# Designs tried in a protein design chat: miniprotein binders against q53ft3. Part 13

Target 1, 195 residues: q53ft3
Amino acid sequence: MFGCLVAGRLVQTAAQQVAEDKFVFDLPDYESINHVVVFMLGTIPFPEGMGGSVYFSYPDSNGMPVWQLLGFVTNGKPSAIFKISGLKSGEGSQHPFGAMNIVRTPSVAQIGISVELLDSMAQQTPVGNAAVSSVDSFTQFTQKMLDNFYNFASSFAVSQAQMTPSPSEMFIPANVVLKWYENFQRRLAQNPLFW

## First folded at step 3 (miniprotein)

Design sJ44
Fold by ESMFold2-Fast, scan of step 3:
Structure sJ44 (fold): chain B 195 residues (1-195), chain A 94 residues (1-94)
Amino acid sequence: as target 1 above (195 residues)
Amino acid sequence: SKVIIYVRVRHPDGTTVYYWFKVESIEEAIEFAEELAEELEKEGAKRVRILIYVDSEEDMEEIAEEIIEAFEEAGAKKVRVKVRDGKLIIRIRF
């Protein structure tokens, strides 16, 4: 249902479902991460009256998870950009993940999404230093995602002379990937919100 | 000397996660692979596919040997290695 993007990393589209209403993405080497984008894939909307509360968790100096509310995603606002660099510790007692046994290492953080009633979400206060970024920041992250996809796809490119016959393996011409990349950049430059 | 690492992880529940990393040396690539092996074991990964790009076939052999060791130590049941067109392909089963 959800996607998670970090600049310079491959987009994650398969969250671990840890409960019927709770989903988690792992963020290895989180100390190098400044921003994270959380978005709905668009194929599965939230049920009427519900939305997603987005939490960030990192291990404190004792290895205990510290969960903080970053913000929300809803059918009306299906994507959000969060700044996680410099987040303050604490506030663990008021989050819905407190009773979960989620194993982690000191260098691995997590994004948690809890499907909650909109009324419940309206009564919660996100941390102040995880403010949602502007349109310019959103455009920058979209461009980073495009670059990452192009680099990933290009990593599979081989010349015809180097191809090994395999009926189960699909090949995409490199120029098709390039055309898609150029077209998307052009569309993004014209209207950053076409996406 | 640049090393690019692409990782695809399949979990028992059917979820698939992708990672992309860039490191500046073979030593860093080996350290990263060791940490990755431990983390994927903790996550309960079922199958893992790793693609590594390096400029030298000699470097690929060295990296392959170290990565095979790391995943076997982490409990992998099978580690399959293939070198093709300037890239190292590693398939792991836990």
Scores: ipSAE 0.000, ipTM 0.089, lowest interface PAE 20.7, mean pLDDT 65

Design sK11
Fold by ESMFold2-Fast, scan of step 3:
Structure sK11 (fold): chain B 195 residues (1-195), chain A 94 residues (1-94)
Amino acid sequence: as target 1 above (195 residues)
Amino acid sequence: SKVRIRVEVRHPDGKTVTYTFRVESIERAIRFAELLARWLEKEGAKEVRIEIRVDSEEDMEEIAEEIIEAFEEAGAKEVRVEVRDGKLIIRIRF
């Protein structure tokens, strides 16, 4: 249902479903992350009266998750950009993930999406005004996605050239990036002003 | 994997980078060409060389037409196509 993009990394389109109404993306090496983009894939809308609350978490010194509410995505606003660089040492928000057994790896943060009633979402206040909104956000998002793809491909090609006199043929699956691009274009067509 | 695509890109700073991609279908390859053209235009690529190997000559012609169109739409000044050593080679200049 959802995708997640971080500058300098491959887009993720396969969230781990940890409950009927809860989805998680892993963010390895989270200390280097400044912004994260969360978006709906455009194949399945939220049920009427429902939306998604977006949370960010990182492990504290005791390995316990610290959850913070970043904002929301809805059928009417299916994409959002969040700045998380200032939140890595902040206080946690009230959150619905408290009693869940979520598998974690050290140095891995998570984006959590909780499907909630719009009425309950309206009662909540995101931490640190993390949401970034812009009329030109599609252009910015597309550029960041392309930069992510470029950095991954460039790193791969350079590493191979350094290891061998003539780089051997290797394969980078393009279908994940292409599927995201197709789905995002479709969503933009439905809601161009609310990218 | 039906389509193997090798892309050699010369950037404004003079660096040349080579990418190799594997796509599962002709339809996917065509859509990937659109993404490639937009990406390379935004990065300010100077010259691009694309090598494609597919099983069918008919598929090869279809992919070539779509790639040419995508790069022309992205503002390429010159697009040349040739077949060499069993591969389709497309040379683009921005």
Scores: ipSAE 0.000, ipTM 0.220, lowest interface PAE 12.7, mean pLDDT 65

Design sK12
Fold by ESMFold2-Fast, scan of step 3:
Structure sK12 (fold): chain B 195 residues (1-195), chain A 94 residues (1-94)
Amino acid sequence: as target 1 above (195 residues)
Amino acid sequence: SKVRIRVEVRHPDGKTVTYTFRVESIELAIWFAERLAKILEREGAKEVRIEIRVDSEEDMEEIAEEIIEAFEEAGAKEVRVEVRDGKLIIRIRF
């Protein structure tokens, strides 16, 4: 249903389903992450009246997860960019993951998606200015993301005489990112204010 | 229609990288190829080999023409096209 993208890393499209309505992506080495993109794959839409609340979690000094609401994705707005670089301190927000045994490690943060009623989501307040609201900022981030992906993939190349690289796994991320970006550009052309 | 594309890139330092991807639409394949051409030009690629397999001859002609145009716009000095075993092979030199 969902994908999660970080600049310079392989895109994740296989969320860990921890409940009927809850999905989690692991973000290893999260201290180096400034932005995270969450998007719908387009294969399975949300049921009518439903959407996804997006949460960020990191382990505190005692290994306990601190969950913060970043924002939302819906059928009408199926992708969002979140800035997480400033969210590793402070108090967590109210969240629906408290009663679950979600796997965590000391160096790994998580993105959580909870499928909720749109009316319920409207009553919630995301922490900080996590959502990137500017079209220009989004375009700059996306361009840097694509450039970083190409540089990352190319860094694994070796001479033909030494070894033939097999970066097909790393190429799937580029295709997914480009499909998402193309859909974004198309929607922006129809409604510049959807972002 | 589904499109399968394999790209082999030779860089100035002699490194060779191979990519394979499958897309669900010809429009997405064309958009990706146009973007890739600009990236490869900026990164200083020397040679690029593209193999394309599509479900229809009409789609094959369309995507080939768009890819050729994209690389010519990116400054390719030579673009050669060959059809072999149901695949379209495009070889590009910068």
Scores: ipSAE 0.000, ipTM 0.120, lowest interface PAE 14.6, mean pLDDT 63

Design sK13
Fold by ESMFold2-Fast, scan of step 3:
Structure sK13 (fold): chain B 195 residues (1-195), chain A 94 residues (1-94)
Amino acid sequence: as target 1 above (195 residues)
Amino acid sequence: SKVRIRVEVRHPDGKTVTYTFRVESIEKAILFAEFLARRLELEGAKEVRIEIRVDSEEDMEEIAEEIIEAFEEAGAKEVRVEVRDGKLIIRIRF
């Protein structure tokens, strides 16, 4: 249901489901990451009254995860850009991953998404100014990327009628996501001209 | 309606690298500047100089504002803007 993008890296669309309502993306070499984009794939909306709380974790000096709340994604705001550089190494925020024994590499950070009631999300405060403004160019860029992804992916989608009936499920070929990423990068890239 | 962007990047080792790009529109120039800001911070750039040539002064002002915002979000400590000889010159220090 979710995607995760880091500048200069391949987009991730296959989150590891660690509980009925919890999903995780691994971020290797996290010390070089400044911004992370989290977005909904747009095919399956949250149930009424629910949304996703977005968390970030990195290993502390003892190798223990420090979970911090970055912000939220909802049906009304299905994408968000977060600045993770400069996060304090102190105590983590309150988080729903505390009881989970998620195995991870010491040099790997994680993005966690917890599907929660909107009322519960409204009572929580994200750490620092992690989320970028909804009126800035980053938000517009993310929306354009999502629109491009949806339009491109849908051109390769098979009809529901062409599959064994599964009314509550949708399947997207993995190769379609990779083709979208390559096409998007090629269209955005400008060749450096050395004078 | 093409925007020409020249970027000089000074790295921690004192090495300076120059890039020149041509972008088809102002919207694409802004998106490219945002990508560039994040990429250069990732590479550990210390100083960056950007020169932008556009035919419209209003377009230059819009591009400058967006680029300043992008580099500030990427952690720049100082961003200075100057207009000389019909070019927008932006100097960034991380």
Scores: ipSAE 0.000, ipTM 0.075, lowest interface PAE 19.6, mean pLDDT 64

Design sK14
Fold by ESMFold2-Fast, scan of step 3:
Structure sK14 (fold): chain B 195 residues (1-195), chain A 94 residues (1-94)
Amino acid sequence: as target 1 above (195 residues)
Amino acid sequence: SKVRIRVEVRHPDGKTVTYTFRVESIEEAIRFAEYLAILLEREGAKEVRIEIRVDSEEDMEEIAEEIIEAFEEAGAKEVRVEVRDGKLIIRIRF
């Protein structure tokens, strides 16, 4: 359902599902990470009225996870860029991951996505300036990576529709992905703050 | 069974990008490879390395044959195949 991109690293498209409504990406060597992009693959939308709250977790000096709310992704805003550098250690947000038995490796951070009601998400406050306001070099890298990913995902989606055409199946047409990509690139070029 | 596919792509500017995917069947892996060949040729890829985890030797031969054909049809100049540590490794040059 989700993808995660860090500048200079593998794009991850296979989140670990740790609960019915919770997904996690591992980020090793997190001290070298400044920005993270979280995006929806475009194949399966959120159920109506639902969205994803995006959290970042890093181990504190005692190896305990510190979860912070970075922001949100929704069907209407399926991609977001977050700055995680400058987040303070030892200060966490309220988070829905507290009761989960997530096995943690020392020095590995995580991106967590919690599928929640849009009304609930609207009442939550992301940490400081996690959302990216202006990042030239990372924006260029992100544009190139999203371009490559869009072309690949679009090609695969068309193949599935052609190979097994079924009136009862619900899949996203390639033109919907293209429309989203074109709008995203246009808005990103005009105003990096639009998300 | 789920099949893991790792693709390393070297672009004309010398940059290398890696993608990781999971597919649910051998047939889906073959279709994925066909589309990947077309996509990477259009993106101007110069060198590609594909690693696939497979369950059987017969599946490895079938996947390798189809991937070789797909990349040759897409204009690859050279395709090399190896098996190492239970992985099918395919190296492509355009």
Scores: ipSAE 0.000, ipTM 0.092, lowest interface PAE 16.1, mean pLDDT 63

Design sK21
Fold by ESMFold2-Fast, scan of step 3:
Structure sK21 (fold): chain B 195 residues (1-195), chain A 94 residues (1-94)
Amino acid sequence: as target 1 above (195 residues)
Amino acid sequence: SKVRIRVEVRHPDGRIVRYYFTVESIERAIRFAELLARWLEKEGAKEVRIEIRVDSEEDMEEIAEEIIEAFEEAGAKEVRVEVRDGKLIIRIRF
């Protein structure tokens, strides 16, 4: 039902269903991520009166998950952009005796989507500054995402001296990302603050 | 019907990258070609090879015309089209 997009990475359209109403996307190397886009694929709408609450989870310095509400997606507002760079923690700067010699460790964060009643969602307050708050920032982010759109479907990178690796490559349906892009651009043109 | 598109791009640094796409319809393929042309121009692509496989020759001609137009609009210096073994091959130079 959902897609998750990060600039410079392959788009994810196969969420892991962890409960009847809950879906999760893994975000490896999340410390390099500034923005995440969550969108509906357009194939299955939410039931009447329902929508999706979007959460972000990252491992704390002790490895414990910390969940934060980022915002919402609905049939009427099927895509949203979230800035997560201010919400994540780094381990390199947190250890007083070894911080200068701590190499950056890849960490896996998660985007969670909970299908909830719209009335319940209206009573919740997302974490401050998670949603893109200014038109300029939102527009710049959008242009960066679009500029790197086609890299998300890349399966090879071959130098002149290399043979094609991996016979088991998968193709990602480009029209899914294209549908999101068209909807996003159209709505941005009509109202830059639509998110 | 689904349209499978294979794109091979030579970047300014000499790297050759291959991209694989599946599009759900001819209309989507045309729109995709417009966005692809703009993206590749912005990335500074030097040479591009596109291979497209579709169900009918009429669809191939329509897609070819739109792709040629899109890349010419994006500033391509040369666009060559060839049909071989049931697929459309388009070579673009910027």
Scores: ipSAE 0.000, ipTM 0.134, lowest interface PAE 12.2, mean pLDDT 63

Design sK22
Fold by ESMFold2-Fast, scan of step 3:
Structure sK22 (fold): chain B 195 residues (1-195), chain A 94 residues (1-94)
Amino acid sequence: as target 1 above (195 residues)
Amino acid sequence: SKVRIRVEVRHPDGRIVRYYFTVESIELAIWFAERLAKILEREGAKEVRIEIRVDSEEDMEEIAEEIIEAFEEAGAKEVRVEVRDGKLIIRIRF
């Protein structure tokens, strides 16, 4: 249902479901992470009246998670960019993961998504400075991402100006797509708003 | 499991461009297809042909349904689907 993107790393699209309404992504070596993007894949919308509260957790000195509310994703706003670099020493906010006080490996943080009623989410306050900006709709964000991909891929296509070219076939290997994606992630890390 | 995708696009200027690429999951393939539909509509593409190879019939049905919906939402006038030689073939006209 969800995806998690960290600059310089492969996108994660397979969240671990830890409860009927709770999903988690692991973030190894979290000390090097400045920004995280959380987004809906678009294949399965939230049920009517529901959305997702996005939390960040890191292990304290005893390996216990400290959860902080970053923000929200909804059908109307299915992606969000969060700056987490300033949050790792802060105190936890109120969270629905209290029953999941599982001891974690010291270098692994988590992104948690809790599916909640929109009315309930409206009563909560995210940690200050976590949201980088108002993120445009998922459609606008992903369309810009795919424009970048399409233009990159087209740079390998044979084309001639002022002539109707014969149909040509090209094979774009997975490594070319991966290279473009790595470039996109790197640019996103430098300027999260470039999308 | 890998999803192999071939896309052929006919542009308003008569140019035909073909792409062949592989993605690592059906969810990623669906995600790309949904966004691609919006880009092609915006650029005024006239005809699109998509060929997909997947490992199972269930995956083929799922990806077909999502791609059809994506192109219909993007304003396609006609979407035709067929299975031939173990491939899913989707033909779209704007």
Scores: ipSAE 0.000, ipTM 0.199, lowest interface PAE 11.0, mean pLDDT 66

Design sK23
Fold by ESMFold2-Fast, scan of step 3:
Structure sK23 (fold): chain B 195 residues (1-195), chain A 94 residues (1-94)
Amino acid sequence: as target 1 above (195 residues)
Amino acid sequence: SKVRIRVEVRHPDGRIVRYYFTVESIEKAILFAEFLARRLELEGAKEVRIEIRVDSEEDMEEIAEEIIEAFEEAGAKEVRVEVRDGKLIIRIRF
């Protein structure tokens, strides 16, 4: 249902479902991450009156998760960009993951998505400076992210019809990345806020 | 019908990267080529070879003209076009 993208890394489209209404993506080497994009896959919408609250979690000095609300994705705004660099350790938002015993590696951060009522989401306050707030900043970041991601991914693209995948690795055809980049760039030019 | 595209790119570090694509229409093939030309310019590609198989000679001519224009706009110093074994072969040098 959801995708998660970090500039310079492979896109994740298979969230771990940890509850009926809760999904998680792992972010290894999170200290090197500045921005994260969360988006909805395909054309399947949230149920009427529902949306997704997006949380970020990292391990504190004792290995305990600290969850912070970053923002939201909805049917009307199915993607969002969040700045996670500079989030203060030891502080957390009110969050629905507090009692969950999510098994994770201490060096790995997580993006959590909680499917919630829109009315409930409207009463919550995301951590400061997490969301990209202005249209110009959003567009500039999106263009930089798009170029950086494509350049990074394409630098590893060696595709031949006879290539056999490694059992420990996933290979995404360069064609899929290229088509996504092309379509996204075209849509962005037509309407910078289409996503 | 489907347009089949093969691309071979030689980078400044000597690495050769090969791509294989199947596109649904001539219009999409042209869009792909325009995007590819700009991207390869930005990446500093040295040489590019593109092989395209299409169903008709008229489509082949149209695609060739658009691809040549795209790579020339992207700063290519040389673009050579030939037809061999029913394939359109375009060789680009930056």
Scores: ipSAE 0.000, ipTM 0.092, lowest interface PAE 19.2, mean pLDDT 66

Design sK24
Fold by ESMFold2-Fast, scan of step 3:
Structure sK24 (fold): chain B 195 residues (1-195), chain A 94 residues (1-94)
Amino acid sequence: as target 1 above (195 residues)
Amino acid sequence: SKVRIRVEVRHPDGRIVRYYFTVESIEEAIRFAEYLAILLEREGAKEVRIEIRVDSEEDMEEIAEEIIEAFEEAGAKEVRVEVRDGKLIIRIRF
């Protein structure tokens, strides 16, 4: 349902489901991480009235998890970038993970996502103002937009040789740009962090 | 109003690729042109010819200005514009 991205690392799209409404990503070597991106995969939206609360956990000196609320993802805002470098010495916040201890090593932190009612999420306050703009790189956005358009348009291209004698010519159906635009707009609304 | 766009692209290897598009608004045409400019520059297009037919002359001028800007920002070395037989014809060289 969710993805987790750290600059310079393999994107994670297979969260560990630890409860019906709770998902976790492991972040090894977390002391080297400055930012983490959490996003919805865009294939399955949240049920009406639901969203995801995003938490960060690191092990304290006794190996016990310290959970902090970073922010939220919803169908309307399906991704967020969080700065975690300043949070590693903070105190724990109120969280729904309770006494759950799923930390495996001293250098491994976790991102937790709890699927909650939007009304319940609105009553919570993220710590440390960790959230940053999800669209802070226009250059990367245009590059990703370009790649998406080319791949999509190419899937509908036909060689002129299939209908005419010129095999070096390629034709794209008239409706391709409209279908691409609609698909990209909807995907962008769900995953604006694939900039 | 409906905007019809025909694009002809010449690649470094001599291959010619033609694209035919129809969009329902001037805003969509402008957005499309912006993406197309970046795409064609990145893919190494040498020359591009764009023919656009729109319902009004004012819309044609707006589209022309935005397309020229988009291709210049994408690194085009030359952009030439001509209006002929109710069509906007733009020739780009990278």
Scores: ipSAE 0.000, ipTM 0.111, lowest interface PAE 17.1, mean pLDDT 65

Design sL11
Fold by ESMFold2-Fast, scan of step 3:
Structure sL11 (fold): chain B 195 residues (1-195), chain A 104 residues (1-104)
Amino acid sequence: as target 1 above (195 residues)
Amino acid sequence: SPIQEEFRKLMYEALEYMREALELFWEAEELYEKGDKEEALRLFRKAAELYQKAAELFLKAAELAIKNNDPESYKRAIEYAELAMRYAEWAQEYAERIQKELEK
């Protein structure tokens, strides 16, 4: 249902489902990551009145996960860019992941998505300065992301054309990724700040 | 096969032109919004040129796929060629609008 992208890395489209309403992406070598993008995939919207709360977790000096609320994705705002470099020295925030031990190694961070009621999400406050709102940083990062997205779609399409299909191993068709890319570029052209 | 390897090479070369064109397209948008219409015009024209080069390479890849009797690769290459042509048209439309503004 979700994708996660880091500039210069292959896009992740297969989140680990850790509960009925909770999904996780692993981010290895997170100390080299400045920005992360979270987006919704394809044809499956959130159910009416629902959205996704986006969390970031890194291991503290004792190896314990520290969860922080970054922001939200909804049917009306299906993608969001977050700056995480400033959060590595922060403290934990309120989160719905409970006592889950989903951090695998000390060098691996995680993006968590919790599917929640929109009314519940409206009561929550993201940690400071995580969302990217500057035109300069947003447009530059978005260009890099679109490039990475398009490279993913192209690699997938070529691989599928030349290989015996294994549908269960890849959950999103190249056509869906290309359609998202086209829609995103068109939206950005109309308003670079469509966030 | 050698034809499949040549197909992949053409596809990746075309994607590099797409990447370069996209970067120029967004830089042109920023310049236009800031009021630098002459530089925006130049970059939109350059983006259109690079998108057209990408389309030509995707079409060459499509021809190879047909020769290799590979309809799926042909379909993918045509889809990418159509995408490149659409973006070239958008960049050209922006350039034409800016050109008209500068003539006034």
Scores: ipSAE 0.000, ipTM 0.110, lowest interface PAE 15.1, mean pLDDT 68

Design sL12
Fold by ESMFold2-Fast, scan of step 3:
Structure sL12 (fold): chain B 195 residues (1-195), chain A 104 residues (1-104)
Amino acid sequence: as target 1 above (195 residues)
Amino acid sequence: SPIQEEFRKLMYEALEYMREALELFWEAEELYEKGDKEEALRLFRKAAELYQKAAELFLKAAELAIKNNDPRSYKEAILYAEYAMLYAERAQRYAEEIQKELEK
C-alpha cells in the first residue's frame, strides 16, 4: 500500500505489516538521513473516512523505541516529505505503536504508518520541524533538483536526437526542456511565499 | 534488449508526465498571480497527481533496471522518482495554501 523513499537509497515498497492497521519500514543508518518521503502506491486507497498517521522512531539508550508523529497521508494528500534530521527525544506515551514492544539496534530507525480514522488524526499534533517548513531551504533544494532533472532530460534528448526515432517511442526535445526549466526557475523566484 | 527497451519506454513515459506536470504547475502560478485562485488550485492538484504518476513509472523503471543488473540506470531512475515526489509535495503545498485562502 505504501512506499518509503530516502535520497540515494533503494526505494522500499514492501512495508512490514506488524498489525492489521500498522505498517513499518526500517531505516538503517538513520543518522545520515535528512529527509524521508512517505507515499501511497496508488493501487489501494484508504477506506472512506480513514487515513495514515506517519511516525518516526529511533532506539533510545536502552534499545526501546521512541515514537514521534511526523504527519499524515490521505487519499487527498497521498505523499509527504518529512525532515528527520535533528529529531532527538520525544515524550508521548500514548500513541498507536505504544503497545508494540520492539527493541532495535542503535543504528536502525523506523517509519511507522498507522491506519486511523480521519477524525482521530485531526486531534493529533505532529512534532515541530518534521515537515519541510523552511521556504528558503526548500527552494534551494528544489532548484538543485531541477538542475539535475534538466541535465538528465537534456542528456536523453541529445541521445535520442542522434538516433532514428521509432514511431512508437516518445522523445523530449532538449530545447523544450530548457524553455520549461528557465520559465519554471523564473516563476519559482517570483513566488517564494508558496514554499 | 527487450528489457532495456521497456526501461527506456518507462523513463520517457514518466518524463512526459513530468513535462505535463511542470506546464500545469507554471500555469497555476500564473493564474494565482492574476487572482484566479480556484482554477490555480485545480491545476496545482492536477500537477501533483501527474508528478505522482511520473514517480510510479520511474520506480517501475528502477525495479526493471535492478532486476537487469544495471545499477547505473537504477540510480538514475531512483533519483528522478525522488524529484517527482518532491515536486508532487510542493504542488500539494501550494494547493493547501490556496485552499486555506479560499476558505476565508
Scores: ipSAE 0.000, ipTM 0.195, lowest interface PAE 12.6, mean pLDDT 69

Design sL13
Fold by ESMFold2-Fast, scan of step 3:
Structure sL13 (fold): chain B 195 residues (1-195), chain A 104 residues (1-104)
Amino acid sequence: as target 1 above (195 residues)
Amino acid sequence: SPIQEEFRKLMYEALEYMREALELFWEAEELYEKGDKEEALRLFRKAAELYQKAAELFLKAAELAIKNNDPESYKLAIRYAEIAMQYAELAQLYAEKIQEELEK
């Protein structure tokens, strides 16, 4: 249902489901990560009245995870960019991942997504320095293009399932879409001015 | 119905242009990375043209759907037209960047 993107790394689309309403992505070598993008794949919307609370965890000096609320994704706002390089180890926010408080490898962080009622999400306050609100038009366009490209790939399969393809017609191969997406992300990380 | 068949035909034709454009876009990116900037430029421009053709066909499908009182098919076709136009814009931006590099 969800994807997780870090510039210069392969996109993750296979979250580990740890409960009916909870999903996690592992982020190895998180010390080198400045921003994380969390997005919905576009194939399955949230049920009415529901959304996703996005959490970030990093291991403290004792290897214990420290969870902080970064923000939210919803059907109306299916992607969000979070700055994690400014987050400090310390007091964690209250979080629904209590069963996952385990000692972890110091260089591996996690993104957690908890599917929650929109009313409950409205009561929560994300950490003050995580959300990226003032970005330039290029960054916004790049994010929109990545979201649209991935949503297209996901939605294309669904649309084709509802149609009867002719033998003379060709589908967009999933591997071509994935290869282009990975190559595009790598190029942005290595040369952001290429665009 | 004949109208639903024509809608599907337009959608499939548009998706075929999208497939061709995406393959050219991907090939152009590899050529650029290998240093063949002139050929990359040519293929990004060709991809933009094909994405624009796809958008035109999606828009025709959308017009047919709304005339047939089918708002769901209309929304689908409009969404794909929007995506095709955004990809055309992206391919054009890549071409302009490469053209600038070649003029230096």
Scores: ipSAE 0.000, ipTM 0.146, lowest interface PAE 12.2, mean pLDDT 67

